# VHH binders against q09150: the designs that were tried, part 15

Target 1, 302 residues: q09150
Amino acid sequence: MRKEYLVSHIEENAHQADIYSLNVVAGNLWSASGDSKIKKWSIGDAEHSLVEEIDTPHKLGVHHLATSLDENVVVSCGFGQDVYVWNPETNEFRDLGNNAQHPSECWSSCISPDGQTIAFTSVDGRIAVWDNPSDCKISELDTKGKFGLCIDYSPNGRFIVSGHQTGQLFLISTETGRLFHVLSGHTSPVRSVAFSPGSTLLAAAGDSKMITIYDVLSGDQVGQLRGHAAWIFAVAFNPVGDLLLSADVEGKIKIWDIDTMECISTQSETDGAIWAVAWYKNGFIVAGADKSIRWYRAAATE
Short names: E, the ipSAE of ESMFold2; O, the ipSAE of OpenDDE; V2, 0.75 times the mean of E and O plus 0.25 times the DockQ between their complexes.

## First folded at step 4 (VHH)

Design m38 (framework vhh_gocatamig_d2)
Fold by ESMFold2-Fast, scan of step 4:
Structure m38 (fold): chain B 302 residues (1-302), chain A 121 residues (1-121)
Amino acid sequence: as target 1 above (302 residues)
Amino acid sequence: EVQLVESGGGLVQPGGSLTLSCAASGFTVSSNALAWYRQAPGKKRELVAGIYSGGSTVYMDSVKGRFTISRDNAKNSVYLQMNSLRAEDTAVYYCAAYSYLRESPTSYDYWGQGTLVTVSS
């Protein structure tokens, strides 16, 4: 039973601007920042050393990053709505804006578990799924102008969920390319969505300051997690799926037990906004407006 | 509502200087990425200069060393100081703001109306 997390490492001035996105894959942490840099950090090293610093073609900052599980595909979204797909081995950046069929003004993206498809949200409300190898659109949902702020693939690859500025959530079947459920419960912007590892549950959070848990297949609300006093920008299930991590713009971090739907831990090491969170083998990582990356390790109870 | 109001455009001689101002209302300049774009007749709109939320700046190659972007958080404004102006700098200049917070449910990226800069002898 683990209920406590302690700060194990702080990388101060990890970037020169806000850190907006964190991804943990293949033993590495990836961070993306308003400074237009993407950085790769070691998970296995106790010092969590910088592995690589990547100069991106983004000129106004990188606010979203998606990485494939094998690290062969990375998608970055920047201010000014520019979007790039690239292979970290070559650092060759492909501008998706060169394809006339690419959705205009992308905001957020996610990569399928097999790395073959990329899903995008857009400012005009389109949700597009693209075949990465062929650079061809395979499906699109038009939400009729609803700005998409966040998007995620289920770990089993069968579903995509998008969260929107209106508070609406669209759950899409990847097999049919069609809308499966419209999930309601929020009337203000949804900033973050996450599937559970078993692909059975979905968490959504944002400006309502509450987290709603949905059953994926039924579309039913199965729980609401209340306690944050500020806008929530990040939620993430742990790899086991028994815990949810959330963080708000006042720097509060909460851990929730999904079985009981109760907050079991609240922490704050900063007053600055936390924009991004990610779980790793030993605990979790947060980053945000203070330009630092904070690493937390689980403390086991004997 | 979010509004960007540009000022400072006009006719200037080659080699002259001009300062463009962009006043923002309805959001906080210090929390956003801000940029100056320009569009000359028959050309695509291009990024001239930008300032990140953290204060770092970027410039297109043809204006480096001549133009300076700056921000005044107390006045909620962004500026473009243009020195050693050339005929090829003639364009309509647009202020743009990119908000991570998206403070309005109906707002997208924010653009001003543009201000004309003509560099002519």
Scores: ipSAE 0.389, ipTM 0.687, lowest interface PAE 2.2, mean pLDDT 86

Design m39 (framework vhh_gocatamig_d2)
Fold by ESMFold2-Fast, scan of step 4:
Structure m39 (fold): chain B 302 residues (1-302), chain A 121 residues (1-121)
Amino acid sequence: as target 1 above (302 residues)
Amino acid sequence: EVQLVESGGGLVQPGGSLTLSCAASGSTFSINTLAWYRQAPGKKRELVAGITSGGSTVYMDSVKGRFTISRDNAKNSVYLQMNSLRAEDTAVYYCAAYSFLRESPTSYDYWGQGTLVTVSS
């Protein structure tokens, strides 16, 4: 069934530079920007108000943000090799780059569902898993120079998937710390990966302009979603897992039905790149090059 | 954008001023974060100043109030205005660019060749 989404709120000039990363956790939206700020916005109220503006120690912009489900752990990655882990209640930033075992030039990160471990990609192709409480490396996979652009934890905590500039995806078992599958289907950079809420499927997209859906346990391709005409930098499953949201560098936003593998909605209200997307209870949120945050809500189902 | 060319270095007396320029090639300049680093003989390379795509700036503590970074997107250039120069500012100055569109695994963003600044009497 076709679903219609309408823009419900636009926060103009939400940041002073591109917004690169968005995270939604129970009632709050987190945004990270090239202006070196991280901002927290309320989405539990009728108004989408700014809750907190955080001056980060990042000097050259924040291009990636990961937030634990309980909001007790935030990981931020910036240009210039700055990587920080912090508790939002204290706003004390721990410089992970000061740890001798920390990989150089982390690019992307994700936090385990229980908040205890953090996984990182690196420009040099290392995928490292760290125990957050003890600040110690648990495991590392060396891809031998394949730049890791994106990473995600499965909601059940059993798997990590990373996407690389070669188009390869590495699916890692968290129980063993070992490679489970190398996934095929892309020969261009993979910019975004996402697990379904049930941890049974994963989506990968990037410079191929195509979204590939994989079965996690078998590693098999179960679908391909075609229709974007530009590089895709963000994909996200909705909380139910029946829809996928995608956005490209020309500002096109698409919603896909995972059962039918068809596009059921296309939006194009922006002419700039969309770098980040996130679902929330009433719809979805996008942000990117125009420095605004846009909220969309479901209008009808037919 | 793949190449950076620094210029404007030279010999100057303590208390003097210099303006460094960095010219970039390519169409992605306006979205890049740009930075000036320096490396003095026998020391590690250090961040001197940075400017984000939105124009927010950062400075090393020892140069705050003396140095000003600026960008001109129409000219694909970034500048470092250096005032009240000190002997300890003597170094090779490097321009760096950082891009969210980066995909190169083997080269750390894009670096220029450097320009020498000597502060001495």
Scores: ipSAE 0.620, ipTM 0.809, lowest interface PAE 1.2, mean pLDDT 87

Design m40 (framework vhh_gocatamig_d2; at its last look DockQ between E and O 0.01; V2 from the best seeds 0.00; counts 0 for: pae O 9.9 > 2, unsure alone 60.6 < 65, placed apart)
Fold by ESMFold2-Fast, scan of step 4:
Structure m40 (fold): chain B 302 residues (1-302), chain A 121 residues (1-121)
Amino acid sequence: as target 1 above (302 residues)
Amino acid sequence: EVQLVESGGGLVQPGGSLTLSCAASGSTFSINALAWYRQAPGKKRELVAGITSGGSTVYMDSVKGRFTISRDNAKNSVYLQMNSLRAEDTAVYYCTAYSFLRDSPSEYDYWGQGTLVTVSS
């Protein structure tokens, strides 16, 4: 079985530099760029309109963005290791570097499904969980120097997974604040991780050019998805959880069937790196080095 | 990975000018920003100036109006034009690249060897 996806909209020059991060929440697309701007776009309308352009305090570019499901909390990580937490209603940015207990040199972050806690990776390998309302550290895992490149919360809120430059993954129980599993299978940097919507599976990918699927509770490897010929920087499960989207630094986009572990679609419409992907109701969105945002919709099936 | 080579340092009289150059090679397609830092003996390393691929700039307060950073994306090069130099500007100047491909915890992995600037009569 094959499915075809077609480009439905291209927003050329959506930013003035590479687009590094995309989030889809509450009917909106958020994009973060090396131009130090964060932009909010309407999804589902015919023109995919720009809603808001936010000029951030980041000086050297924004490479990571996490948004709460209710859009009340946004966390941005920038080049130069600056980290801000802000409320989009007020656009008031709080510099986390002012709190001495916050890990220095954070790289990536994620927000819990209830919006109450934020988890951070750092260059020195610390994984910190922070209570956002009180601005206090809840827990910390020290991986002993393993640079954390990516992080995600399970949709049920019970787990956090981080991916590291060594290829290791650390699965943390949010209930205990302790390590639940150390997952292996990669020996090169893990650039992207994603939990399935049911919180039962997780996907990890990076410089190995393969995607490994793990069972969350057992820590067992369930499958490996091979076919990319370049480093993978983005993976995402669709809302149903039956498909995985992946994209590489040569601009290839693949859709995988999780039940069969087979590639069902490949797109090669750009040759620039794709840094970020996100699913939405009627398809998916990609962005990267060409400074554009591309919307894809499923074509009619046979 | 990214490699950086600095040049243009030297001895200059107070009030004089120098232009520093930094050439980047390797995986340059992932570089978002290039920056100049300096370190004087007995002092911590400090950010002097930075420039993004989109052309936005940042400067340390004590060099604003005296130093200008510029970038040539086609040559993967960054330049620091230093005017009205003062004795306090004496330091080793380092070029650094901020890259999305960073995979090392070492802060020196994306640093050049440095170029010495001496402002003295």
Scores: ipSAE 0.697, ipTM 0.848, lowest interface PAE 1.0, mean pLDDT 88
Fold by OpenDDE, look of step 5:
Structure m40 (fold): chain B 302 residues (1-302), chain A 121 residues (1-121)
Amino acid sequence: as target 1 above (302 residues)
Amino acid sequence: EVQLVESGGGLVQPGGSLTLSCAASGSTFSINALAWYRQAPGKKRELVAGITSGGSTVYMDSVKGRFTISRDNAKNSVYLQMNSLRAEDTAVYYCTAYSFLRDSPSEYDYWGQGTLVTVSS
């Protein structure tokens, strides 16, 4: 069944460069941009006011941002191959690239639900898991040069998944630190991965213009979502897990019913690339190349 | 640290079936994947089939549809069901444990002693 969404708010010029990452945590929207700024926005008010602007030590912009559920730990990855772990409250940045045996050329990161573990992908294909705040390496898998483009931590903290340039997905058990599954279904770069809220499903998408849904435990493909005409750069499950949000480089936003594997909504208010998406309440947020943050609301809730 | 013991090899006629077993002991939690390799006389060792801890599988092209690799985690065992065996399948079959960790001493961390499979009329 079709579902209607309406733009409820647009924050124009939210950043001075492309917005590459969005995270909704504890009632706040976090945004990260090529302008090397990280911003917090209010979700609770209709105006979605700017709560905080953070000047990061990144010199060439931020393309990935991970935030712990309690907002005590933030990890940012920059185009300069620089990585920082910091406390949002104090804004004290720890340079992991220089202070730890972190692999060079880190690209993407995710944080465990409890904030005690941080995982990274690297350009040279390493998947590294680190303890926070000790900065001790827990494990590292070497995919042998396959650029890790994205990574996510399961909500239950039991799995980490990374997407790579080759189209491969590596699912790692956090209990053993070992490879749990190598997931197939893509032969082109995977740009985004996301666990369902229950950690039972995994969505992966990228240059194939297709979204693949996997069963986490079995590793089986349970669905393929077709409809995008361009590279997909972001996917996210809604809080309930029955809907999936996706966006591509042509500015198309799609909502998918996970039960039926059908697209139930398409938004096209912008023709600029959308790099990041996030759910909030019964709506969602997108951002990308046009430097704006767009808030959508389900029409039925108006 | 990890020991692998193969069994199940033997003489079989073309078109026949055989099931190989490999029992792993020791620190098996450190294993990313288990695999079967084979080496025929005068040939290089080659990957036949592999299975990850979660059950993802890989096969060499020549055995696809004929061979099935499976794992019993409760028994710390890996199996290779070989159907429709051919003369060219004749080889010593080895069980091995993979590690994808960069700090691993080898890509193939552990090997069994091998079991001979002979396919002949």
Scores: ipSAE 0.009, ipTM 0.254, lowest interface PAE 9.9, mean pLDDT 90
Fold by ESMFold2, look of step 5:
Structure m40 (fold): chain B 302 residues (1-302), chain A 121 residues (1-121)
Amino acid sequence: as target 1 above (302 residues)
Amino acid sequence: EVQLVESGGGLVQPGGSLTLSCAASGSTFSINALAWYRQAPGKKRELVAGITSGGSTVYMDSVKGRFTISRDNAKNSVYLQMNSLRAEDTAVYYCTAYSFLRDSPSEYDYWGQGTLVTVSS
C-alpha cells in the first residue's frame, strides 16, 4: 500500500522569490511567484523546459493563479490586493480591482473549467461570483467579515468552496447561486481547499495541521488525515481521485490513500515552507520558499 | 504576527535628505515584500516605494530618482533613502509588510504606526 516517490528533476532558483502557486493544465505547469512573474514549464520532456516567462503587472508579487481548462483565461491575485484577468495568448491584462462591483481587497480566486465565471474571496469575507464575458458581478455571499483565504471551483462546474480564517468553509451551488453547506470541522485558518476530480469529495487543510475530507452532496465529514506537525498550505487530489497530496510550512510532503485515510508516503524538505503542489501523470510537483520547483515520479511506475 | 517599527522621520529643509528605516518582526517565515506608503493631511495613502524579497523595486513617479528603497533580508528591514526633499514630500510615512501567512482582516497586523517627515524652511 505504501508508494515511493523519488525526485526526478529540480529546477533550482526557478523564480527569484517564493513560489506560491502551481497549476497543471494543457500540457504545461504554471508557476506564480512573489517575484511578480508567472512562468510556464513543459510537462512533456524530462528537463521540464521553460516555455514562457510572463512579466505581470503585480508589482509586489503574485500569490494565486487559476486557469480555465483550455488555458485561454487566467486569473491572478497579488500582494498589492490587485487582481487581473487575462488571455495568455495575448498577455492583455484586465485590471479587475478597479471595478467597484467586486469585493474589496480580493485575496484568492478561482475560475470555472469553461472560463465563463470567476469567483473571489476577500479580506472582508464577501465571496463574489463574476461573469467573465460581461465583466459584471452575478452574485455575492456575505460571510459577515470572515476573511476568505482560499477558494476552488469544482471540476463539474456545480460548486464553489471557500476556506476562511475562522475555520469555516462555505460551499456554494453554482446552479442556484445559494449557499449549499457550511462546513465547520476546522477551528483555525483554512489555507487550502480542493475538490476531487469527480467533484464528490473536497479536502480542506490549514493551521489546524490536519486535513478534513467532506462529502460534497451531504456536507458530512468522511475523514480526517492527521500526521503533519506544521501548518498545511497546499492540498491536491490526483487525477484519479484516490490519492491526496499535502505539504506544510516545514517542508514535509505527504501522500494519502483516500480509501483507507492513511498516509502512504512522506518526503521531507529542509529548505523551508512548501506553498504549492500539483500532480502530473504518475508524479507530483512542489514549490515554495526555496524558489525551486521539484518534480517527483513514482518509483515503481514508468 | 508581523510587527513594524518605523524611525528616521523629522524636520528638514527643502533639498535635504533623510533615511527612514523599518524593522519587521514576529514572523518565522519570509516576508514577500516590504513597502513605504505616505499620507499627507486630507489625502489618501499612496504607495511611495516597494521592494520584494527578490530585489525588484517599484517607485511612484514623483519620487523616482530621488528616493531609493533597500532591504536587508536577514534583518527583515527596509530603508528609504530620501534625497532632494521637497515640500510636497511632507507626510506621515508608513511601513508595511506583505506575507502569504496573512490571516487577519485588520490593517494593524501589517502596518506600522508611521513616522512624520516635514519638509519646510
Scores: ipSAE 0.701, ipTM 0.874, lowest interface PAE 1.0, mean pLDDT 87
ESMFold2 (binder alone), look of step 5: mean pLDDT 76; pTM 0.769

Design m41 (framework vhh_gocatamig_d2)
Fold by ESMFold2-Fast, scan of step 4:
Structure m41 (fold): chain B 302 residues (1-302), chain A 121 residues (1-121)
Amino acid sequence: as target 1 above (302 residues)
Amino acid sequence: EVQLVESGGGLVQPGGSLTLSCAASGSISSINALAWYRQAPGKKRELVAGITSGGSTVYMDSVKGRFTISRDNAKNSVYLQMNSLRAEDTAVYYCAAYSYLRESPTSYDYWGQGTLVTVSS
């Protein structure tokens, strides 16, 4: 059964450059851009008004943003490999690793569900786990892979997954700090990974134009979602876990039913690359190269 | 994959000027940020100036008003115009390119080899 989504709001010129990262937490949308600004937007009002504009110490743009579920911890990564950890209540930016162990050359990050640890990818394929309260590196895994492009924590906190430029995927046990599975299925860059809300499934997508669904515990490939004709930069499970959202560099947006492994909706209203997507209570949000933030809401089914 | 080659360095008197050039192998139209760094003997490498696709610029405080960064997409080049040069500007200057897209599994070298700028006492 096909489900329709409609554009409910477009914030044109939301930033002055490409928007690379979107996060929805605690009733707010966070956006990060090549203009070196991070902005917070209202989820609750119909106009989705700008709540706060944050000037960052990033000089060359912000391409990745991770926010804790309680919004007390934000990690931003910029071009030139600037990495900052900050509290939105104070807007005090802390250079993570200006002590003895600098996590330099980091590309992407994620925050554990409890907000206590931060995991980072690096340009040489290393995965570092950082203890946020003590501001110290607690572990590092050398995947022997190349450039780590994406990373995510499972909602139950038991696993970290990283996706690499080679197509390699590494599933790491947080309990042991060791590699749990090397996941097969991709031989080209993996741009985006996402755990399901139940922590039982994992989605991976990128330049193969295909989305692969894995069972976390077995490491087995349980599904492939085909239909995109361009590189996929963003995938996200909805909060219920029955749907997956994906978007590509030609501006195509697809929604997939995870039980049937079928595409149930396709939207094509952007004319540039979509770099980021996020679900919210009424639908989903996309942003990318056109500098706009687009809000979609679910329409009545036929 | 991008290869960067710097040129235009040399010896100059205090108060003089130099233009540094950085030529890229292939198109820079898709490069998200281009930057000039410098490293003086015994010092850490520091960001001097940056320019994004679309022309937004940033500068370190000590060079604001003296240095100008520009890009020419048709020539696949980025430039650093340095005016009112001071002894403290003496350093090896490096060009760097940053792309959101990583298209090859091959390791990228987004840094040039550097060009020496010496401002005499």
Scores: ipSAE 0.565, ipTM 0.771, lowest interface PAE 1.4, mean pLDDT 86

Design m42 (framework vhh_gocatamig_d2)
Fold by ESMFold2-Fast, scan of step 4:
Structure m42 (fold): chain B 302 residues (1-302), chain A 121 residues (1-121)
Amino acid sequence: as target 1 above (302 residues)
Amino acid sequence: EVQLVESGGGLVQPGGSLTLSCAASGFTFSSNAMGWYRQAPGKKRELVAGITSGGSTVYMDSVKGRFTISRDNAKNSVYLQMNSLRAEDTAVYYCAAYSFLRESPTSYDYWGQGTLVTVSS
């Protein structure tokens, strides 16, 4: 199968610095930038308009954003050790990263599908799970100093996966709060992880320039996707789960068929690094070092 | 290889001024946030001033109005202008770079020994 994607909209200078994180939820796009702003954009059929610009308390820029499916909880991680949790309707920010019981610098986060818990990675290798309503830590895994670069919750809520600078991945059972698998296959930093919508598969990518697909329950490698010539910072399964989107630091965008494990599309309309990708109803969105947000839509037919 | 070289420190009397410079190499400077940290004798290292890749600035309360951080992307440099210096500003000053490419398990990124600022009469 072949599917063509075309640029449908480019928002030039969407931020004043690199855009590091994108999240699509509830018909909105959220973007986080080195300019210390988070912006909310509408995802409409004809218009992709700025809805809200949020001045964050982050001192040195925002490099990570996680938004609950109902948009009631947003978590941001910034350069300079700042981690905030807030309700976007009130914009009341709660500093979670500076808890005296956790002297580690948080790097990345994800929110459970029900919005009740938040999982964090840290520079010192701790993976903490926080109960948002009670504002209390409920579990922690100590990886013994392995810097955690990325983290994701499975859509069924049963697993958390973290990717580390050593190349290791830690798959955690949320039922027990304990390590389920240590996944192998990478010996270089893992920059991005993503669960499939069915929670059966896991994709991991980074400085190895390859994408490894794992079976979640067995921990076995199902496949490897090769073709990128540069570090991969973003991977994402589409809502159906039959496609994977990936992007690298040279601006290459690839779409893979998960059933065949074949690359079905390559785009290279940008020269700068792409740091973030997200799927939406009509296609996908990318953002990165060129400070723009680009919308791609699927062609009507193959 | 990332390298940060601090300069401009020295001995100054209370009420005096100094300008610190940090020259960066080995990474895309314009894409990174930059910070100035200091470590006073017997104290923990602390962020005194920061500047985002977009140019927005932040300051520690005790230096606000006295210190000014700025950057020059064409020269790959960040500066800290320090006015109305006090004895409590005595510290080794470190330049830090925050990169999305970071993979170091240290608390912040810096390279070198810093530059000593002594405020004494």
Scores: ipSAE 0.467, ipTM 0.728, lowest interface PAE 1.9, mean pLDDT 86

Design m43 (framework vhh_gocatamig_d2)
Fold by ESMFold2-Fast, scan of step 4:
Structure m43 (fold): chain B 302 residues (1-302), chain A 121 residues (1-121)
Amino acid sequence: as target 1 above (302 residues)
Amino acid sequence: EVQLVESGGGLVQPGGSLTLSCAASGSTFSINAMGWYRQAPGKKRELVAGITSGGSTVYMDSVKGRFTISRDNAKNSVYLQMNSLRAEDTAVYYCAAYSYLRESPYSYDYWGQGTLVTVSS
């Protein structure tokens, strides 16, 4: 066991409904909730103070949030299938549903590492890549009706991966805008995908209760992480890329060593489903159905 | 997969009240966001009131202070209490459910059959 993680701060009633999405960027944690609010929290202070509370135009709650690395672009998706893009400096929300070429009923999104493009999944299985400055579609992959549940950009910007309700994963080359690999290994919904920081590996997890690790260039499965007994809704590589964090709908949190493919830590301190996780300096954060944000820090090496 | 059944519609005079009920079956109701929509002849369907899984509510401007949405997770039901009804409230009212869990590969959102509300003397 290399490190143990202990809860360092709990923000009880951080939102008034389930917290569905967490992003850590530029010294802040961003949270999105079924209460239709997005909140920004400080990473730098010990109390993790609320920095800003944002009332969104989403009428039925916000279930997805993507934030650019410089915090200049934020994308939010709501249960009314409304999609907004805004710059936090201006506080103006742009409704993408007003553009007839934008896919209707978008579910999940991600922003390229340079902040210039946004990729979207949709209920009808379309994966669209949009140029944010021009508000124009660059490319689209039609999966022929396979609902897209999750999506991520590789840190080097060369690939997009989407995970689908069928269990299929589509790896897209951003250079060509074309399908690079169809990844197999799941026959049930894929709820979460994540690229490693080096862009060489990706992790996929969901209703199979198993995490599959793939080599990006070959498309080969290089590992499987087993131990969760419930649906996994969140996976994330740490900034170094040597650890993977996962969390399930029963509130179990696991940390895996990617080199050995072994579970090195299990936490079970939450009272309900965990929908979202994020790494920060020296620790991680989880949020979900209990409406709290829980901060964990690394303890002494064991 | 959720099935929604609406009830409580009917004819009412201006200034009157109605309570619409929507009963859900077939899935985990308590995690769903719920909405009441209406569609008048020749108009698009519009959101009248919404309630999140946590109980937070939203209303269209024309019904604020007159309509109240509530939910009862033990009964798998959502309600719309409509007071001080006006002729412009005449519409078919629809119940809708939105699930964070995707329960069926063929079900996206769930809609009831609709219940007619007529405000007329």
Scores: ipSAE 0.405, ipTM 0.688, lowest interface PAE 2.2, mean pLDDT 87

Design m44 (framework vhh_gocatamig_d2)
Fold by ESMFold2-Fast, scan of step 4:
Structure m44 (fold): chain B 302 residues (1-302), chain A 121 residues (1-121)
Amino acid sequence: as target 1 above (302 residues)
Amino acid sequence: EVQLVESGGGLVQPGGSLTLSCAASGSTFSINALAWYRQAPGKKRELVAGITSGGSTVYMDSVKGRFTISRDNAKNSVYLQMNSLRAEDTAVYYCAAYSYQRESPYSYDYWGQGTLVTVSS
């Protein structure tokens, strides 16, 4: 069933440089930008109001943001090897780059569903899991130099998946701290990974221009979504888990039905790259190279 | 992915000036920041100055007030104006690009060829 989405709001010049990361948590939208600022926006406000603007210690821009479900823990990764963990109530940034045990060349991170652990990828191929309250490394996987570009925690907390520049994915059991599956099928960089809300499926996409859907427990490929003509930098399952959102560097946005493995919607109102996407209650949000944040809502059935 | 071409190095007397230029080509639309590093014999490579596409800048303490970094986003070029040069500024200067489309695990894929700056006599 084909479904239509409409632009409901455009926040032009939301940042002064590309917007690389979006996170929807607790009724707020968080955005991180190459302008070295992180901004918090209201989702429940009809005006989509700016709630807070945060000047970060990142000198060369912020390209990654992970926010805990309760918004008490935020992890930011910047260009130039900067990695910080901080509480938005105080805005006191803890520099992880000055600790020999923390990943100094972190590229991407994710926070466990309970907010207690943080997983990091690095340029040198290490995947580290860190206990935030005790400031101790729980586990580490060394991929032997495979640059980690993306990472996600399963919603049930049992798995971590990382995507790498080789096209490989590493699925790690959080219970054992050990490698569970090495997933293949891509031979070019994997730029984005996402677990389904039920933790049973995962999606991976990148420079291959296709999206591969895997069964988490078996490690089997269960589907491929084809239609993008450019590199895909963002994929996200909706909260129900029946839809997947994807966006590419030419500004194409696609919605896929996971049951049928078919594209049900394509949007193309932007010419620039889309780096980040997120679902919210009424639809989805995208941001990228044009420095704007665009809000889409599902069209009313009439 | 990205290629960097540097120019402007040379020999200069103490107190003199030089302008370094760096042009980026390839997949340049995702370059967020351009920076200048330097490496003197026997020392680690160190950040001298950096500039984001939004115009914010960073400088090493010992060059503040003497060096100015600037960027031409339309040409994907970065410039380092070096004034009041000292013997301690003698080094090979490298241009670096920070891109969200990074796919290489190796730092040197983001470095230019380097340009020698010698401050002597």
Scores: ipSAE 0.657, ipTM 0.815, lowest interface PAE 1.2, mean pLDDT 87

